# VH-VL binders against a9kqm9, part 44

Target 1, 255 residues: a9kqm9
Amino acid sequence: MRIIISPAKKMVENIEALPVCGEPSFIDQTNQLLTYLKSLSYEEAKEIWNCNDQLATMNFERIASMNLKTKLTPAILSYQGIQYQYMAPEVLEKDQLEYIQEHLYILSGFYGILKPLDGVTAYRLEMQAKVNLSDKKDLYEFWGSLLYNKLREETDFILNLASKEYSKCIERYVTEDVRLVTCVFGERKGEKVIEKGTYAKMARGEMVRYMAEHKISTMSEVKKFDRLDFSYDENLSNETKLVFLKGESNVRDRK
Short names: E, the ipSAE of ESMFold2; O, the ipSAE of OpenDDE; V2, 0.75 times the mean of E and O plus 0.25 times the DockQ between their complexes.

## First folded at step 24 (VH-VL; framework fv_emapalumab)

Design b05 (at its last look DockQ between E and O 0.02; V2 from the best seeds 0.00; counts 0 for: pae O 12.3 > 2, placed apart)
Fold by ESMFold2, look of step 24:
Structure b05 (fold): chain C 255 residues (1-255), chain A 120 residues (1-120), chain B 111 residues (1-111)
Amino acid sequence: as target 1 above (255 residues)
Amino acid sequence: EVQLLESGGGLVQPGGSLRLSCAASGFTFSSYSMSWVRQAPGKGLEWVSYISGSGGRTYYADSVKGRFTISRDNSKNTLYLQMNSLRAEDTAVYYCAKRGRSWYFYFDYWGQGTLVTVSS
Amino acid sequence: NFMLTQPHSVSESPGKTVTISCTRSSGSIARNYVQWYQQRPGSSPTTVIYEDNQRPSGVPDRFSGSIDSSSNSASLTISGLKTEDEADYYCQSYDSSKHYVFGGGTKLTVL
């Protein structure tokens, strides 16, 4: 199986961070995007980044001086955010680190798809960004089926822990021979499940850690997740969606 | 030329408090997790506490949990250990230790240590 | 959880070889890497072996580390013993519940 997660908007450049082990699979495509971004005026770039002048100036200068091959940070340490805090990759044991390097992929508008220890530079480019490169009208069209095809080469089971913005790059191309299953972390409100964004991100990060600690490879094992007061709810779940509810009573609450 | 310089040790009565400091230089302090490791007189090494490079994740040995607080100020390149409710068994030399640049857990540099004595 | 057990002391003559053992009480020794630290009298510890068998820069090649899965142990071997090797030696490993775990230490006496 393979696990997909979202990146984060905030990134750090940390050359002395723990060692890089690998190069992004689609570095040639990333270089095409970099060349395109460098060709933009400040005003054009600001529109793509959809941000204020302070952030636009920072990212415009970043793009101007960017080198994709030097002064790299491991992807999983470069992204900053509550999902990555709860994953805590810097304290994974030896076997757990091997697990994530084999099973985990980070989606990225700039890099496409990343293994956790691939070397990256900090950037700003959300998957929803409206780019215009070689008759491609956005990043979804630019990446096409490339990201899904890479996953399909390795697995027939994809566990989706990414946000919809990013998982669309995979979902739109899924073929009959591959099972894609999305985890939903929420709270019951009447008949509906409501995702509280911060708690969902915490749970996604903790799920990655949980899977690494138990060397999980099956959906049945994923259903046993019970951290952060979440538990699997069979009644709200189906073949492509695993629902975990916060604070619901079940047998998994006993520890 | 990595340097780690501990300070703040001394003589304290049981139930008292001390704050230890470790001044770091010669490396990018915020990139590395740090630990405190102690050694009671005539005894072996005992890990005490861990803090991540950002300061966002901390761990404690069971023997000190709830009494000691590790922290860091990355703008001052300084690691701290706030020790409260001190006991005689906390008497030790306290070392500041830097994690090596590896995904696997070892210390590559140690400070000189600072002596904490808890006695009435 | 687990303990790392070392002999209390070992002795050997200059020029000879000594081996210090570090036995893990439960779970595989290979689960995480083992490190070795040297502490000379009156000094702070220094790293002589990390990641089972790697030497930091400046540590002579007469220091070596190894793992024996059948005895569930790690070993530090020092060949060509010198009087300056007289020190306490500690092994160390890691797990997610106790974090950094040290052995009890071995006093090496060079006769």
Scores: ipSAE 0.600, ipTM 0.822, lowest interface PAE 1.8, mean pLDDT 92
Fold by OpenDDE, look of step 24:
Structure b05 (fold): chain C 255 residues (1-255), chain A 120 residues (1-120), chain B 111 residues (1-111)
Amino acid sequence: as target 1 above (255 residues)
Amino acid sequence: EVQLLESGGGLVQPGGSLRLSCAASGFTFSSYSMSWVRQAPGKGLEWVSYISGSGGRTYYADSVKGRFTISRDNSKNTLYLQMNSLRAEDTAVYYCAKRGRSWYFYFDYWGQGTLVTVSS
Amino acid sequence: NFMLTQPHSVSESPGKTVTISCTRSSGSIARNYVQWYQQRPGSSPTTVIYEDNQRPSGVPDRFSGSIDSSSNSASLTISGLKTEDEADYYCQSYDSSKHYVFGGGTKLTVL
């Protein structure tokens, strides 16, 4: 089993918390992207980042002297956001850390795919960014099937906890020999399931922690996830989608 | 060779105004962020203001915010610092400083400085 | 926000080695690069170290920078001290809110 998750937009440098234990698998492609970014004007870069002038200025100067070999932080500790807060990697026990190091991958626009303890530098580049590099129109084309093939070499079962923006880098290339299962965290609204971004991010992080705590290896075990008031709904789920609904556990007890 | 030459310093009364200039040469001026750094007599270095290469973004130290305005004319390779509502504590040598190539904000070249004295 | 603290003064004889410390008050010293500037009497500052331990062209290899995470400090080391090294030295780093942050400076006297 391999688990895929999304990165966060915000990154921090923390080289002291945990050691860097590896190098990104596609560091050469990352270097290519870096070289490309360094060649851009401020206006071009700002357009790619699609951010305010303050962030654009900071990032523009960042990439000007960025060195992928220095000031490295373990990937799992670098990303900041709700998902990572609930995952709480900084307080994982050794065996839990080993679990995520083995099973968890972080998708990235800049690095492609990362193991938790891969050394990374802070960057800004979302997967949906429009880059013109090597006759490719965007990062989806740039990475192509490379990320999926990396996973395919290691597993026939991928648990998708990533957002659609990132998971589509994998989904579009899935072959018959690989089972991709997506977890959906939402609330029931009539006949529909509504995903709230905040709760989904919380749940994704918590799911990773849950899996690490219990050394989860099967889909059946994933279905037992019951944190943050989420519970598995069999009727809304299928072979490729696991639906967890918030706030329904109490309704079942009343019937 | 990179050169930075400050001018415009002088004696002013409290509440007065002064405009500093920095003439830059030896590098592509518009490609680099510039800053003003000041040094009071017998004191240390203090960052005053920052302006991006394009001039689109500016930052100020809290001590000068609302009173000082940094600007640049890339066609003239010149950096400016408009100083209003001057105070005695603004007395200092003001240096024009060029941003280095690193992201982590350092200066690679400094001007000779221009003295601003605020006194009644 | 953080401050950088330097000793007010250091002194050493020619030919010896001197070290000037720069201690960060909060956050890891290794989080961002540290620079060092030299200012001789009556002169403007010049960059002697950037990115912790890089020397600009023209700066002799007698000058070196280092980071010590255990003490949360950066150090400028000058070996083979010369009379011309007598100057004020300033460390500098970056704060996201304050931008450029300078140490208080250290006066180096060559005895």
Scores: ipSAE 0.000, ipTM 0.486, lowest interface PAE 12.3, mean pLDDT 92
ESMFold2 (binder alone), look of step 24: mean pLDDT 92; pTM 0.928

Design b06 (at its last look DockQ between E and O 0.01; V2 from the best seeds 0.00; counts 0 for: pae O 12.9 > 2, off the site)
Fold by OpenDDE, look of step 24:
Structure b06 (fold): chain C 255 residues (1-255), chain A 120 residues (1-120), chain B 111 residues (1-111)
Amino acid sequence: as target 1 above (255 residues)
Amino acid sequence: EVQLLESGGGLVQPGGSLRLSCAASGFKFSSYSMSWVRQAPGKGLEWVSYISGSGGRTYYADSVKGRFTISRDNSKNTLYLQMNSLRAEDTAVYYCAKRGRSWYFYFDYWGQGTLVTVSS
Amino acid sequence: NFMLTQPHSVSESPGKTVTISCTRSSGSIARNYVQWYQQRPGSSPTTVIYEDNEKPSGVPDRFSGSIDSSSNSASLTISGLKTEDEADYYCQSYDSSRHYVFGGGTKLTVL
């Protein structure tokens, strides 16, 4: 089993943290992207980043001096956001860290796909960014099936905890020999399931932590996830989608 | 061996114009960004202007913006700085500087400089 | 925008170690690479350190660069000081608005 998650927009550099244990699988492609970004004007780069002037200035400055071989931080500790807060990788025990190193992958617009302890530099490049590189018009085209093929080489079962923006890089290439299962974290509103972004991010992070704590390896075990007031709903789920609903535990007790 | 040789400096009156040249050799000139850096007498280094390898991108310090124009002729391996509306504060040794081999913003080679004196 | 601040002058005896600081006024010093240039009297600048601690060919090993995030400063360290090291030293980094940013320079006197 391999688990895929989304990166965060905000990144920090922490060289003193856990040691870097690996290099990104597609570092050459990353170098190509870096070279491309370095060739851009401020205005062009800002357009790609689609951010305010303050962030654009910061990132432009960063790119100008970026070296993919120096000042590296373990990927899992570099990303900052709700998902990573709830995952709390900095307080994982050794065996839990080993678990995520084996099973967890982080999708990235810049790096493509990362293991938790791959060394990365801080960057800004979302998967939906519009780039014009090597006759490719966006990062989806740029990466193509490379990311999926990487996973396919390792597993026939992918647990998708990534956002749609990033999971698209995988979903579009899924073959019959691989089972992709997506987790949905939401609330029931009538006959619909509503996903709230904040709660979904929290749940995704917590799910990764849960899986690491219990060394989860089966879909049946994933279904037992019960943190943050989420519970598995069998009726809304199927072979490719696991639906977890918030606040439903009390409803089950009333039946 | 990389060589950068500046020329064109001299004495000019305020409001006057001057064109500096930098002859480059020992490297593929068109592949590297070039800059002008100046140093007033007894003062520190000040970046003046930047031009990309192809010449398509230029940048200027605020102190010279609108007055100075950087250009290059890659067929002649020459960098230029057209200086108009010169002021006393423009008095300096002007260095031609080559961007380093990496993609980072540093200089790896400097010329000997040419003195520009703006005085009435 | 940021400025790089250097001490105006430093002095030390031959054989000793001297350190020249370069403090960034805003933003992290570690965000961008810092370079150091040496300018001997009557001469053009030469690059002695690039990318924080890399040395061009011909630069002695006794020259080294470092970054201190706690003080938001870069440092040039010269060990085994020699008379020939007497020069002005300039730190430099990159700013998105100014492109190249130089420190004010430090005059090193070898006593």
Scores: ipSAE 0.000, ipTM 0.477, lowest interface PAE 12.9, mean pLDDT 92
Fold by ESMFold2, look of step 24:
Structure b06 (fold): chain C 255 residues (1-255), chain A 120 residues (1-120), chain B 111 residues (1-111)
Amino acid sequence: as target 1 above (255 residues)
Amino acid sequence: EVQLLESGGGLVQPGGSLRLSCAASGFKFSSYSMSWVRQAPGKGLEWVSYISGSGGRTYYADSVKGRFTISRDNSKNTLYLQMNSLRAEDTAVYYCAKRGRSWYFYFDYWGQGTLVTVSS
Amino acid sequence: NFMLTQPHSVSESPGKTVTISCTRSSGSIARNYVQWYQQRPGSSPTTVIYEDNEKPSGVPDRFSGSIDSSSNSASLTISGLKTEDEADYYCQSYDSSRHYVFGGGTKLTVL
């Protein structure tokens, strides 16, 4: 089994905090993207980043001086968001760290796919970015089947804990010999199931931690996830989709 | 050269409070988790509390939960332990300890310790 | 919950070899790395072994660490024993519920 998760926009550089153990598999493609980004005018880059001038200026200066070989941070520590806060990778036990290094991949618009302890630099480039590199109209075209092929070489079972923005770069290429199963974390609103983005990110991070703590390798074990007041719902689930519902027994959880 | 210098120990009555400080130098303080470890007279080492480099994650031994609060000020390179509702059993030398540069949990440097005595 | 059990004391003559054991009561000793700390009388602890068998700079080569999965234990071995090795020695492991877990300590006496 392999687990895919989304990155986060916020990144930190902790070069002396904990050691890097590996390099990104697609560093050549990352260098190609960096060269492309360095070729852009400020206004072109700002449009790709889809952000305000404060963030665009910061990132424009960042890519101008970026070095992919120095001042590297382990990928799993570099991303800073609610998903990573609930995963709490900096306090995983030895066996749990070994589990995620074997099973977990972080998707990235810039790096493609990362093992948790791969060394990275801070960047801004979302998978939805519209790039124009070698006649490829976006990053989905740029990465093509490369990321899926990497996973397919290692497993016939992919557990999807990534957002749709990132998982699309895998889903588009899935072949019949690989099972891709998406976890959905939602709550019942009347007769519908609603997924709230913040709660979904919390649950995805907690699921990674849960799986590492229990060394989970089967779908039946994944279905036993019961943290953050979520539980598996058999009737809403199928062979490619595992639905977890947040309980309705506490009014404050309903807010 | 890494240095950890504890202060704030002393004599206090049961039910009283003390705040311990640990001044850190010689390393990037904000990049490392820190702990307090105590040693009662004639006894062994006992972990007390942990705080992550950012300060966003804390843990406590069951014996001190609800009474002790670990904190840090990364702008001042200082670790703190606020100890309330002190008991005779809290009498110990309190050490500031730095997590090593490793994914695995060990202390690479220890302070000199500060003595806390809780006695009527 | 697990405990790390050490002998209360060990003794040996200068020049000889001593081994201090650290046995884990439940769950595998290999679940996390084991560390060893030396504490001389009146002093703070110092690290002599980390990650089962690694030595910090300045720790003599005669100190070594090992793991025996069959007995579920870690060991600190000090060869070529010197009088300055007389100290208390603590093993340490970790888990997510109790965090840093220390053994009870072993007093090494160099006769």
Scores: ipSAE 0.640, ipTM 0.839, lowest interface PAE 1.8, mean pLDDT 91
ESMFold2 (binder alone), look of step 24: mean pLDDT 91; pTM 0.929

## First folded at step 25 (VH-VL; framework fv_emapalumab)

Design c01 (at its last fold request DockQ between E and O 0.01; V2 from the best seeds 0.00; counts 0 for: pae O 6.0 > 2, off the site)
Fold by ESMFold2, look of step 25:
Structure c01 (fold): chain C 255 residues (1-255), chain A 120 residues (1-120), chain B 111 residues (1-111)
Amino acid sequence: as target 1 above (255 residues)
Amino acid sequence: EVQLLESGGGLVQPGGSLRLSCAASGFKFSSYSMSWVRQAPGKGLEWVSYISGSGSRTYYADSVKGRFTISRDNSKNTLYLQMNSLRAEDTAVYYCAKRGRSWYFYFDYWGQGTLVTVSS
Amino acid sequence: NFMLTQPHSVSESPGKTVTISCTRSSGSIARNYVQWYQQRPGSSPTTVIYEDNEKPSGVPDRFSGSIDSSSNSASLTISGLKTEDEADYYCQSYDSSRHYVFGGGTKLTVL
């Protein structure tokens, strides 16, 4: 089994953070994207980043001086956000750290796919950014089947904990010999399941931690996830989708 | 050269409070988790509390939960331990300790320690 | 959770070899790395072994660490004992509920 998760927009650069153990698998492709980004005018780059002038100026200067080989931070510590906070990678025990290094991949518009301890630099490039790179219309086309093929070489079972924006770069290319199963974390509202993005990110991070703590490798073990008041719902689930429902925390139970 | 200098120890009555400080230098303080470790007179080492590099994550030994608060000020390179509701069993030398640059948990540097005595 | 048990004291003559044990009470000793700290009288602890058998810069080669899965223990071995090795020695491991876990300490006397 292999687990995919989303990156985060906010990143920190910290040379003295815990050690880097590896280089991104597609660093050559990352270098092509960097060359492309450096070729853009400020206004073209700002459009791709879809941000205000303060952020665009910061990222334009960052790209101009970027070095992919120095001042690196482990990927899983560089991405900041609620998902990574709930994962708490800096306090994983030895066998839990080994588990995530073997099973966990972080998706990235800039790096493609990352092992947790790969060395990265801070960047801004969301997977759905509209690039015009040579004959490629967007990053999904740029990456093509490369990321899926990397996973396929290692597993016939992918557990998807990534957002749709990122998981599309895998889902688009999935072949019949690989099972891809998506975890959905939501709340029941009437007859529908509503995902609140913040709670979904918490649950995705906690699921990674839960799996590392128990060295989970099977679907049946994943279904036992019960943290953050979530529990598996068999009725809403199927062979490719595992639905976890959060209890009704803002409804008082008088019975 | 890494240096850790504790201060703020002294005599306190049971139920009292005390704040310890640890001044750090010679490394990027904000990059490393820090801990307090104590040693009662003539006894062994006991881990007390942990704080992550950013200060956002803290842990406590069961014996001090709810009474002690670890904190840090990364702009001043200083680690703190606020100790409330002190008990005789809290009497110890308190060391600040720096996590080594490793995914596997060990301390690479220790301060000189500061003595806390809790007695009537 | 687990405890790390060390002998209270050991002694040996200069030039000889001493081994200090650290036995884990439950769960495998190999689940997390074991560290060793030296504390000379009146001094702060210093690290002599980390990650089972790694040495910080400046620690003499005569210090070594090892793991024995069959006895569920770690060992600190000091060969060629010198008078300056007289100290208390603590082993340490980790777990996610109690975090840094220390052994009770061993007083090494060099006769």
Scores: ipSAE 0.726, ipTM 0.872, lowest interface PAE 1.4, mean pLDDT 92
Fold by OpenDDE, look of step 25:
Structure c01 (fold): chain C 255 residues (1-255), chain A 120 residues (1-120), chain B 111 residues (1-111)
Amino acid sequence: as target 1 above (255 residues)
Amino acid sequence: EVQLLESGGGLVQPGGSLRLSCAASGFKFSSYSMSWVRQAPGKGLEWVSYISGSGSRTYYADSVKGRFTISRDNSKNTLYLQMNSLRAEDTAVYYCAKRGRSWYFYFDYWGQGTLVTVSS
Amino acid sequence: NFMLTQPHSVSESPGKTVTISCTRSSGSIARNYVQWYQQRPGSSPTTVIYEDNEKPSGVPDRFSGSIDSSSNSASLTISGLKTEDEADYYCQSYDSSRHYVFGGGTKLTVL
């Protein structure tokens, strides 16, 4: 089993705290992207980043001096956001860290796909960004099936905890011999399930932590997730989708 | 050379407040998680609080949760511990401790400590 | 949550070998790394062992750490005991809820 999650927009650099343990699998493609980004004018880059002037300026300067071999931070510690706060990677136990290193992958617009301990530098590039590189019109075309193939080499079961924007680059290439299961974290409103972004991010982070704590390897075990007032709903779920509802209890939650 | 220097300790009455500081040097302060560890007179070591390098994550021992607040100013290379609603059992030498270069929590450097005495 | 239990005191003559145990009350001792700290009288703690058996620079080879899963314990072993080794020794591990967990400490007396 491999678990995929989204990155965060905000990144920090902790270059002296911990050593990195690996190199991104597609560092050559990342270098290609970096070269491309370095060739852009400020206005062109700002359009790609789709951010305010302050962030654009910061990132423009960052790209100009960026070196993918220096000032590296372990990927899992670099991203900052609600998902990663609830994952709390800095306080993982020994065996939990080993678990995520083995099972967890972080999708990235810039790096493609990362292991938790891969060394990264701070960047800004969302998967949905519009880039015109070579004969490719966007990052989805740029990465193509590379990211999926990387996962496929290792597993026939992918647990998707990534947002749609990132999981799209995997979903479109899934073959019949691979099972991709997406977790949905939402609230019931009538007959619909509404996903709130904040709670979904919290739940995704917590799910990763839960899986690491319990060394989860089966779908049955994933279904037992019961943190943050979420509980598994059998009726709303199927072979490709696990639905967890907030504020509801099931038979498993009752003792 | 890594140096950690605590200050702010003293005598305070029960229910009072005190703010400890730890001045750090000799390393990139913002890159390392920091903790406070205390030792009551004649007793063992007790972890009190943790703060990540960026300050985005903080954790507390149950004994101080809701009363103590850990913070840091990376521009000043300083760690803080705001202690409110102090109790007699909070009497201890408080150490500033630096996390080592490891994924697993251990301390590689300790300050000399500052004494906090809570007494009527 | 778990506790780490150490003997209150141990004593041995110079040149001999002494072992200080640290027993975890619940969960496997191997799930988390164990560290050891030395605290001489009137001084701050110093790290002597981290990650079960790694030594910081400056720590003599006489110091070693080990894990015994069968007894669910960690051990600090000091060979060739010297008078300067007289100190309190604390084991420490990690808990996901409490983060840092210390043993009660062991007073080592060099006879």
Scores: ipSAE 0.029, ipTM 0.596, lowest interface PAE 4.4, mean pLDDT 92
ESMFold2 (binder alone), look of step 25: mean pLDDT 91; pTM 0.929
ESMFold2, fold request of step 26: ipSAE 0.459, 0.479, 0.506; ipTM 0.775, 0.784, 0.791
ESMFold2 (binder alone), fold request of step 26: mean pLDDT 91, 91, 91; pTM 0.925, 0.922, 0.925
OpenDDE, fold request of step 26: ipSAE 0.000, 0.018, 0.000; ipTM 0.478, 0.547, 0.485

